# VHH binders against Type II methyltransferase M.MthZI (mthZIM), part 10

Target 1, 355 residues: Type II methyltransferase M.MthZI (mthZIM), of Methanothermobacter thermautotrophicus (Methanobacterium thermoformicicum) (p29568)
Amino acid sequence: MKTTHRIYFKNSADMNELKDKSINLVVTSPPYPMVEIWDRLFSELNPKIEETLIDEEDGLRSYNLMHEELEKVWHEVDRVTAPGGVVIINIGDATRKIGKKFQLYPNHVRTIDFFFDRGYQVLPFIIWRKQSNKPTKFMGSGMLPPNAYVTHEHEYILIFRKEGPRQFKTEEERKLRRESAYFWEERNQWFSDVWTDLTGVSQRLNHKNLRKRAAAYPFELAYRLINMYSIMGDWVLDPFLGTGTTMIAAACAGRNSIGYELDHNFKDLIESRINETLKLSNEIVMRRINDHIEFIREKNGKYYSENYKFKVTTRQEQDIRLYYPRTYKKIKNNEFEFFYQEVNPKKERQSKLNI

## First folded at step 26 (VHH)

Design w1 (from r4 with D31E H56Y)
Fold by ESMFold2 at other seeds, fold request of step 27:
Structure w1 (fold): chain B 355 residues (1-355), chain A 119 residues (1-119)
Amino acid sequence: as target 1 above (355 residues)
Amino acid sequence: EVQLVESGGGLVQAGGSLRLFCAASGFTFSEYWMEWLRQAPGKRREWVAYINEGGYTDYADSVKDRFTISRDNAKNTVSLQMNSLKPEDTAIYFCAADWGTWRTPFDYWGQGTQVTVSS
């Protein structure tokens, strides 16, 4: 098996490289409107935003203008998303003081409204609990009522579906879907409406990379969502690619990917992370297998995987296949292909002898 | 306290058969995967076969259809029936136990028994 990964260094408000209805899954985190670190980006996109923030001190107008810039991207996301496709947006509300007025700016509401008004089904979504590193930043009057404020320590993972459930009509599609299943215990962990457990699962990876991911969204967040809402060989899009986390997670999961990133200075960082993906993916697949083996011993599973010679909990898990990239090549500027190998139980018994 | 003791090795002519036994003590035998490994002089160690706690088996390609692993949980023994032996099968054969996890150490090893196949 092979996957393809492309990077476009341009504003994703124009994604004309992509055909209509060509994308199966979007996983992204945009710049957050009214979050101060993004003010410069938004003001460069629309100079009126700087005027409304600084000269007018008009938070509502700033908020609306910033969302108008994002909605240019959401229109392109809508165009390229296939019927039955899923759009996942990690976004947080902003708490901010403009002039002497403090308030929350409800980014998740505006984002939900955009897709809901365009006929998307809003699916049950996830609250991602992120502990603040500055829990006292916006206390208001502190211990004196009534002008104190709640500490804001979560983000949203909003989940939208275009035009109803995806259909799998050919036997090849249905087989690939069955092979792309996840374990029952992973389903229980991942399909929860509140996520608080991300750091423990990802500690087996490079701690430096995990800390960077916790500052944005971590690899594990993207990896879960890609496995939850796509099958192997699907096309995953991130219109706000950043450091490349979604692309790396797609490669590790055996999906194709496309990323857009405005800042060309990310090129070398992303290429470096692509270069490290081979070791990362192999380690993740082995961890998932060993976690399952430990879990199923206690569960006494009823069904059996002939592929890997272990028990599974449900009939739907019997055909799971796990792959990792063996090698990759650069096809042309900003385009990469990964070549995969299925895990081999016999070779893995031999590998234990090296320990 | 944990012991895995192999027996049944020896000298045999090519085409012959041998049966190895491994007696286990000091751990809950029925919960472990039991495995056979081998090491020929000057070569790396090789995995030969396993039998898991549920009785499912698998074999290295080099021995498939010639060797048969089995276990007796009442006697805490694992055996390896080796048929159609070849000079390439000459090695020290080890019994091992593990939880079935991948890329983790074997928990217990035996001392080994020599099998020599003359041409």
Scores: ipSAE 0.152, ipTM 0.658, lowest interface PAE 5.7, mean pLDDT 88
Fold by ESMFold2 at other seeds, fold request of step 27:
Structure w1 (fold): chain B 355 residues (1-355), chain A 119 residues (1-119)
Amino acid sequence: as target 1 above (355 residues)
Amino acid sequence: EVQLVESGGGLVQAGGSLRLFCAASGFTFSEYWMEWLRQAPGKRREWVAYINEGGYTDYADSVKDRFTISRDNAKNTVSLQMNSLKPEDTAIYFCAADWGTWRTPFDYWGQGTQVTVSS
């Protein structure tokens, strides 16, 4: 097995490199409208936004204009998403004072409306509670009602499906689906509508200018979502690639990926992270196996993995196959291929002798 | 106290057969994977075979089709039938137990039994 990973350094409002209906899963986090660190980006996309923020101090108009810019990308996402495909958008609402007026700007509502109005099913989605000690809180009148404000510390992971449940019409597709299953206890952890076990993690950056634009979600967030909503060999898209987290997670999960990033300065950072993927993927697979074996020890499962002969909880887990990249090559600038090896139980028995 | 005690080692001519036994005590034998390992003079230890709690088995390529691992949960024993022995099978053979985990140490080890195959 191999996977392909491509990066396009351009505005994803135009994704003409991608054919209609070619993408199985979108996992992304856009710039958040009305969150101050993104003001410059949005103003570069539409200079009117700077005027409405600064000169007019018109929060509502600024919010609407910023979402209009994102919606250019969402239109392209809709075009490229295959029937049964899933679109996952990590987005937070903004709390912000414009002039002397404070309010929340409900980014998640506007995003839901976009996809719902275009016939997508809104699936149960996830509230991601981040743990942060950031000092910027809008308390209002503090301990005096009624002008005090709730502290806003969560984001949304919105989940949309195009044209109903995906169909698996060939035996080859059904086999890949069964082999792409996750463990029962992973399902219980991952398919929760509130996530509190993932801290918002700043990615380590070696370039000072990039720290202000780094994607805010951790590798584990993307890795869960990719395993939850795609099968091996699927095409995963991130139109706001940033530091490459979604691409790295797709590679670790045996999926192909495409990323768009406006800022060409991310190129070296993303390529550096590609170099580290081989170690990360192997560690993740071994951790998943051992976590499962420890779990099933107490669960007393009745079924066995057909491929590896450890116990599993359900019949749906019996055909799980686990792969990790053995090597990769750079095909050309901005394009990489990973080559995979299935885990080998015999080789792993031998490796225990050196621990 | 957990104990794994191997027996049945000895000297045998090439082409011959030998059966090793491992007696286990001090743990719930029926829930563990039981494994055989060996160490030839001057070489690293190598994995030989396992039999899991469900009776599934697998073997190192070097011994496949010549060696057979089996277990008796009523007697808390595991055995290794070794046929068509070769001089390169000369080693100390160890019994081990684990939960089937990958890349973690074996939980319990025996002291080993010597097998010598003469040409």
Scores: ipSAE 0.304, ipTM 0.743, lowest interface PAE 4.0, mean pLDDT 89
Fold by ESMFold2, fold request of step 27:
Structure w1 (fold): chain B 355 residues (1-355), chain A 119 residues (1-119)
Amino acid sequence: as target 1 above (355 residues)
Amino acid sequence: EVQLVESGGGLVQAGGSLRLFCAASGFTFSEYWMEWLRQAPGKRREWVAYINEGGYTDYADSVKDRFTISRDNAKNTVSLQMNSLKPEDTAIYFCAADWGTWRTPFDYWGQGTQVTVSS
């Protein structure tokens, strides 16, 4: 097995490299409107935004203009998403004081409205409660009612589906779907409407000409979503690629991917992360296997993996195949092919003797 | 107190057969994967076979179709029938138990029984 991964360094408001209806899954986190670290980016995209933020101190108009910039990308996302495809957007609301007025700016509402108005089914989505050690910024009047404020520590993982459930019509498609199944206990953990077990991550930038940090979601967030809403060989898109987390998670999960990133200076960082992740990729799959084996020890299940002969909970897990990327090669500037190895139970039996 | 005690080793002519036994105590035998391992003089340890709690088996390529692993949950024993023995099968054979996990140590080991195959 191999997968292909392409990076385009340009504004994703134009994704003309991608054909209509060519993408099975979108997993992304855009710049968050009204969150201060993104002000410069939005002002560079639309100089009117700086005027409304600074000169006019008009929070509502600034919020609307920032979302209009994102909606250019959402239009392209809609164009490239295949029927039955899924669009997943990690986005947080902003709490912000403009002038003397504090409020929440409900980014998730505007994003839902965009896709809902275009006929997408809004699927049950996830509240991500990040474990963060950041100090409380907006307390208001503290212990004195009624002008104190709730501490805001969650984000949304919004999930939209285009044109109804995806169909799998050929035996080859159905086989890939069965092989792409996840374990029952992973389903129970992942398909929860509140996630509290993932930490927020501040990332250091290691290269000149980049910001000292960029906001990003953790690898595990992307990895779960890709396994939940795609099958091996699917095409995953991230129009706000950043440091490359979605692409790396897609590679680890045996999916193809495409990323757009406005700032070409991320190129070296993404390539560095590819090398780091490849060194750890086998351990990600081994952890899943061992966690499952530990889980299933206490079950009185009757089903066994056809490929690996450990117990599984359901009939749907019998055909699971697990691969990890072993090597990659650079095909062109900004394009990579990953080559996979299926886990090998006999080799793993022998490897226990070297521990 | 967990014990795995191997028996049935000895000297045998090439082409002959031998049956090893492993008696287990001190743990819930029926829930464990039982495995045979071996170490020839001057060589690294080699995995030989397993039988899981459901009765599925697998073998190293070097012993396939010559060796058969089996278990008796009523007697808490695992055995290894070794046919068509070759001098390269000469080794200390160990019984081991684990939960079938990958890349983790075996939970229990026996002390081993010597098998010597003369030419």
Scores: ipSAE 0.400, ipTM 0.789, lowest interface PAE 3.2, mean pLDDT 89
Fold by ESMFold2, fold request of step 27:
Structure w1 (fold): chain B 355 residues (1-355), chain A 119 residues (1-119)
Amino acid sequence: as target 1 above (355 residues)
Amino acid sequence: EVQLVESGGGLVQAGGSLRLFCAASGFTFSEYWMEWLRQAPGKRREWVAYINEGGYTDYADSVKDRFTISRDNAKNTVSLQMNSLKPEDTAIYFCAADWGTWRTPFDYWGQGTQVTVSS
């Protein structure tokens, strides 16, 4: 097995490199409208935004203009997403005072509206409480009612599906789907509508800005979502690639990927992370296997994996196959291919001998 | 104190058979994977076979279809039936126990029993 990973350094409002209906899964976190660290980005995209924020102090108009800029990207996402494809957007609402007025700007509502109005099915989505990335607390009148405010401590992982459930028509596709299954205990952990076990990440950049992208999500978040909503060999897109987390997660999960990043300064950092993916992927796969072995001993599973010689909880887990990249090569500037090896139980028993 | 004691080794002609035994004590035998390993003179140690707590088995390619591992949880023993023996099977055979996890150390080891296969 081989996967391909491509990076385009340009504004993802134009994704002309991608054909219509060519993407199976989108996993991304855009700049958050009305969150102050993104004001400069939005103002550079549309100078009117600076005027509405500073000169007019018009929060609602600023919010609408910022979302109009994101919607240019969402239109391209819609164009490239295949039937049955899934679009996942990690986004937080903004709490912010503009002029004398404080309010929440409901970024998740505007984003849901965009895809819902275009006929996407809105699937049950996830509330993510990220402890390490705590926003500014607005207390309002403190202990005096009625002008005190709730502290905002969560983000959304919105999940949309285009044109109904994806179809798997060939036996090859159905086999690959079965091989791409996840363990029952992973399903129960991952398919929960509230996630509290993942923290935000700091992005260390060559600009010495540790928190330049406050909306960044950890590797585990992307890895779960990619396993939950795609099969091996699928194409995963992140139009706001940043430091490359989605691409790394796709590679670790045996999916192809495409990323767009406006800031060319991320190039060397992303390439460095790609270079380190081989070790990360192997460690993750071994952890998943060992976690399952420990789990299934207590669960007393009723079904059996011939591939790996352990019990599983459900019939659907019997055909799970796990791969990790063995090598990769740079095909051309900003394009990489990974070459995979399936885990081999017999070789892993030998490895216990420290040989 | 945990102990694994192998027995049943010896000299056998090529094409012959031997049955190795490993007697276990000092731990809850029925919950562990039991495994056989071997080390030929001047060679690295080689994994041979396992039998897990549920009775499922697997074998190294070099011994598959010739060796059979089994366990008796009532007697706390694991055995290795070795058929169609070849000179290449000459080694010290070790019994080991672990939890079945990958890339983690074996928890317990025996001292080994010599198997010599003459041409």
Scores: ipSAE 0.115, ipTM 0.641, lowest interface PAE 6.1, mean pLDDT 88

Design w1 (from r4 with D31E H56Y)
Fold by ESMFold2 at other seeds, fold request of step 27:
Structure w1 (fold): chain B 355 residues (1-355), chain A 119 residues (1-119)
Amino acid sequence: as target 1 above (355 residues)
Amino acid sequence: EVQLVESGGGLVQAGGSLRLFCAASGFTFSEYWMEWLRQAPGKRREWVAYINEGGYTDYADSVKDRFTISRDNAKNTVSLQMNSLKPEDTAIYFCAADWGTWRTPFDYWGQGTQVTVSS
């Protein structure tokens, strides 16, 4: 098995490199409107935004203009998403004082409206509880009612589906679907409408100019979503690639990927992370297997994996296949191919003798 | 106290057969994967075969079609039938148990039994 991974360093409001209906899954986190660290980016995209933020102190108009910039990208996402495809957007609301007025700016509402108005099915989505020890809090009057404010420490993982459930038309696709299954206990953990077991990303950046753009979400968040909403060989898109987390997760999961990133200074960071993917993927696959074996010991399941002969909980898990990249090759500037190996039970039995 | 005790080793001519036994005690035998390992003089230990709690088996390529692993849950024993023996099969053979986990140590080991195959 082989996967392809491409990076385009340009504004994703134009994704003309991608054909209509060519993408199976989008997993992304855009710049968040009205969150202050993104003000300069939005003002560079549309200078009117600086005027409305600073000169006019008009929060509502600033919010609307910022979303108009994102909606250029959402239009392209809609164009490239295949029927039955899934669009996943990690986004947080902004709490912010503009002039003398504090309020929440409901980014998730505007994003839902965009896709809902275009006929997408809004699927049950996830509240990502990101507890922080050092939040920037708007306390209002503090301990004095009624002008105190709730501390806001969650984000949304919004999930949209285009044109109904995906159909698997060939036996080849149906086989890949069965092989792409996840374990029953992973399903129970992952398909919850509140995630509290993933903290925000604390990523040490080696380059000072990139420190402000730490990954928007941890690897595990992207990895779960990719496994939940795609099959091996699918094309995953991140129009706001950043540090490359979605691309790395796609590679680890045996999916192809495309990323767009406006800031070309991320190139070296992304390439270094791609280089580390080989170790990461192997470790993750082994962890998943051992976590499952520990789980199923107590479950006393009655089905067996056809490929690996450990117990599984359900009949749907019998055909699971697990792969990890063995090597990769740089094909051209900003394009990589990964070559995979299936896990090998005999090798793993032999490896236990060295421990 | 967990114990795995191998027996049945000895000297045999090339082309001959031997049957090894491993008696287990101190743990719930029927829930474990049972494994045979071996170490030839001057060589690294190598995995030979397993039989899991459901009765599925697998073998190293070097012994496939010549060796047969089996288990008797009523007697808490695992055995290794070794046919068409070659001088390269000369080794100390160990019985081991685990949960079928990957890249973790075996949970229990026996002390080994010597098999010597002469030409």
Scores: ipSAE 0.390, ipTM 0.783, lowest interface PAE 3.3, mean pLDDT 89
Fold by ESMFold2, fold request of step 27:
Structure w1 (fold): chain B 355 residues (1-355), chain A 119 residues (1-119)
Amino acid sequence: as target 1 above (355 residues)
Amino acid sequence: EVQLVESGGGLVQAGGSLRLFCAASGFTFSEYWMEWLRQAPGKRREWVAYINEGGYTDYADSVKDRFTISRDNAKNTVSLQMNSLKPEDTAIYFCAADWGTWRTPFDYWGQGTQVTVSS
């Protein structure tokens, strides 16, 4: 098995490299409108935004202009997303004082409205409690009502589906779907509408080489969503690629990927992470297997994996196949191919006999 | 790896004094409440004293005015000066750290140091 991964260093408001209806899954986190660290980026995209923030002190107009810039990207996302495709956007609201007025700017509402008004089905989505030790606090009048404020400390993982449930019409497609299943206990953990077990740093991948390079969202967040809403061989898009987390997660999950990143300065970091993927993927697959074996000992499973002969909880898990990349190559600048190997239960059993 | 290592325990006559020390490593010492606990033979663990990150202290009634807790953030140490010792003070003394929360376990514990007060 082989996957392809491409990076375009340009503004994703124009994704003309991508054909209409060519993408199965979008997983991304845009710059957050009205969050101060993004003001410069938005002002560079549209200088009017700086004027409305500073000269006019007009929070509503600034908010609208920033979202208009993002919506250029959402229009391209809509164009490239296939029927039955899923669009997942991690976004947080902004709490901010403009002039004398403090308020929340509801980025998630504006984003939902964009896709809902264009006929997408809004699926049950996830509230992500990052459990950050440093939430933004605007206290207002503190202990004195009614002008005190709630501390805002969560983000959203919004989930949209285009044109109804995806169909799998050939036996080849249905087989690949069955092979792309996840374990019952992973489903129980992942398909919850509140996530509190992921941090803003990569706490769940406590590996030295990745510990200090955490993206805006952790690898595990992208990895879960890719496994939840795609099958092996699908095309995953991140129009705001950043440090490359979605691309790395797609590679580890046996999916193809495309990323757009405006800032060319990320090139070396992303390429470094591509080079490190081989070891990460193998470790992740082995951890998933070991966690499952530990889980199923406590739960008396009724079925067996056809491919690996350990117990599984449901009939739908019987055809699970797990792969890891054994090697990769760069086939031109900013394009990579990964070559995979399936886990080997005989090798793992034999290794135990030698120790 | 977090470590809390107690020292300074030993045998002392009633009415005497001892000073215990706890050396801390592996965490941001200055942000934690540091505490002393003790366990006498056959008894439940007893809270002895705390010193919070701001330097506020408090003591169990049984040791108040006899024991003094202090901390040195530059050396990552907390100490317990124990004066006017009584046989009832005989126990293993543990250093502990937490965030000052209520009804939750202490985050870190030391191995303990024996204090024996003879009459």
Scores: ipSAE 0.000, ipTM 0.080, lowest interface PAE 24.6, mean pLDDT 85

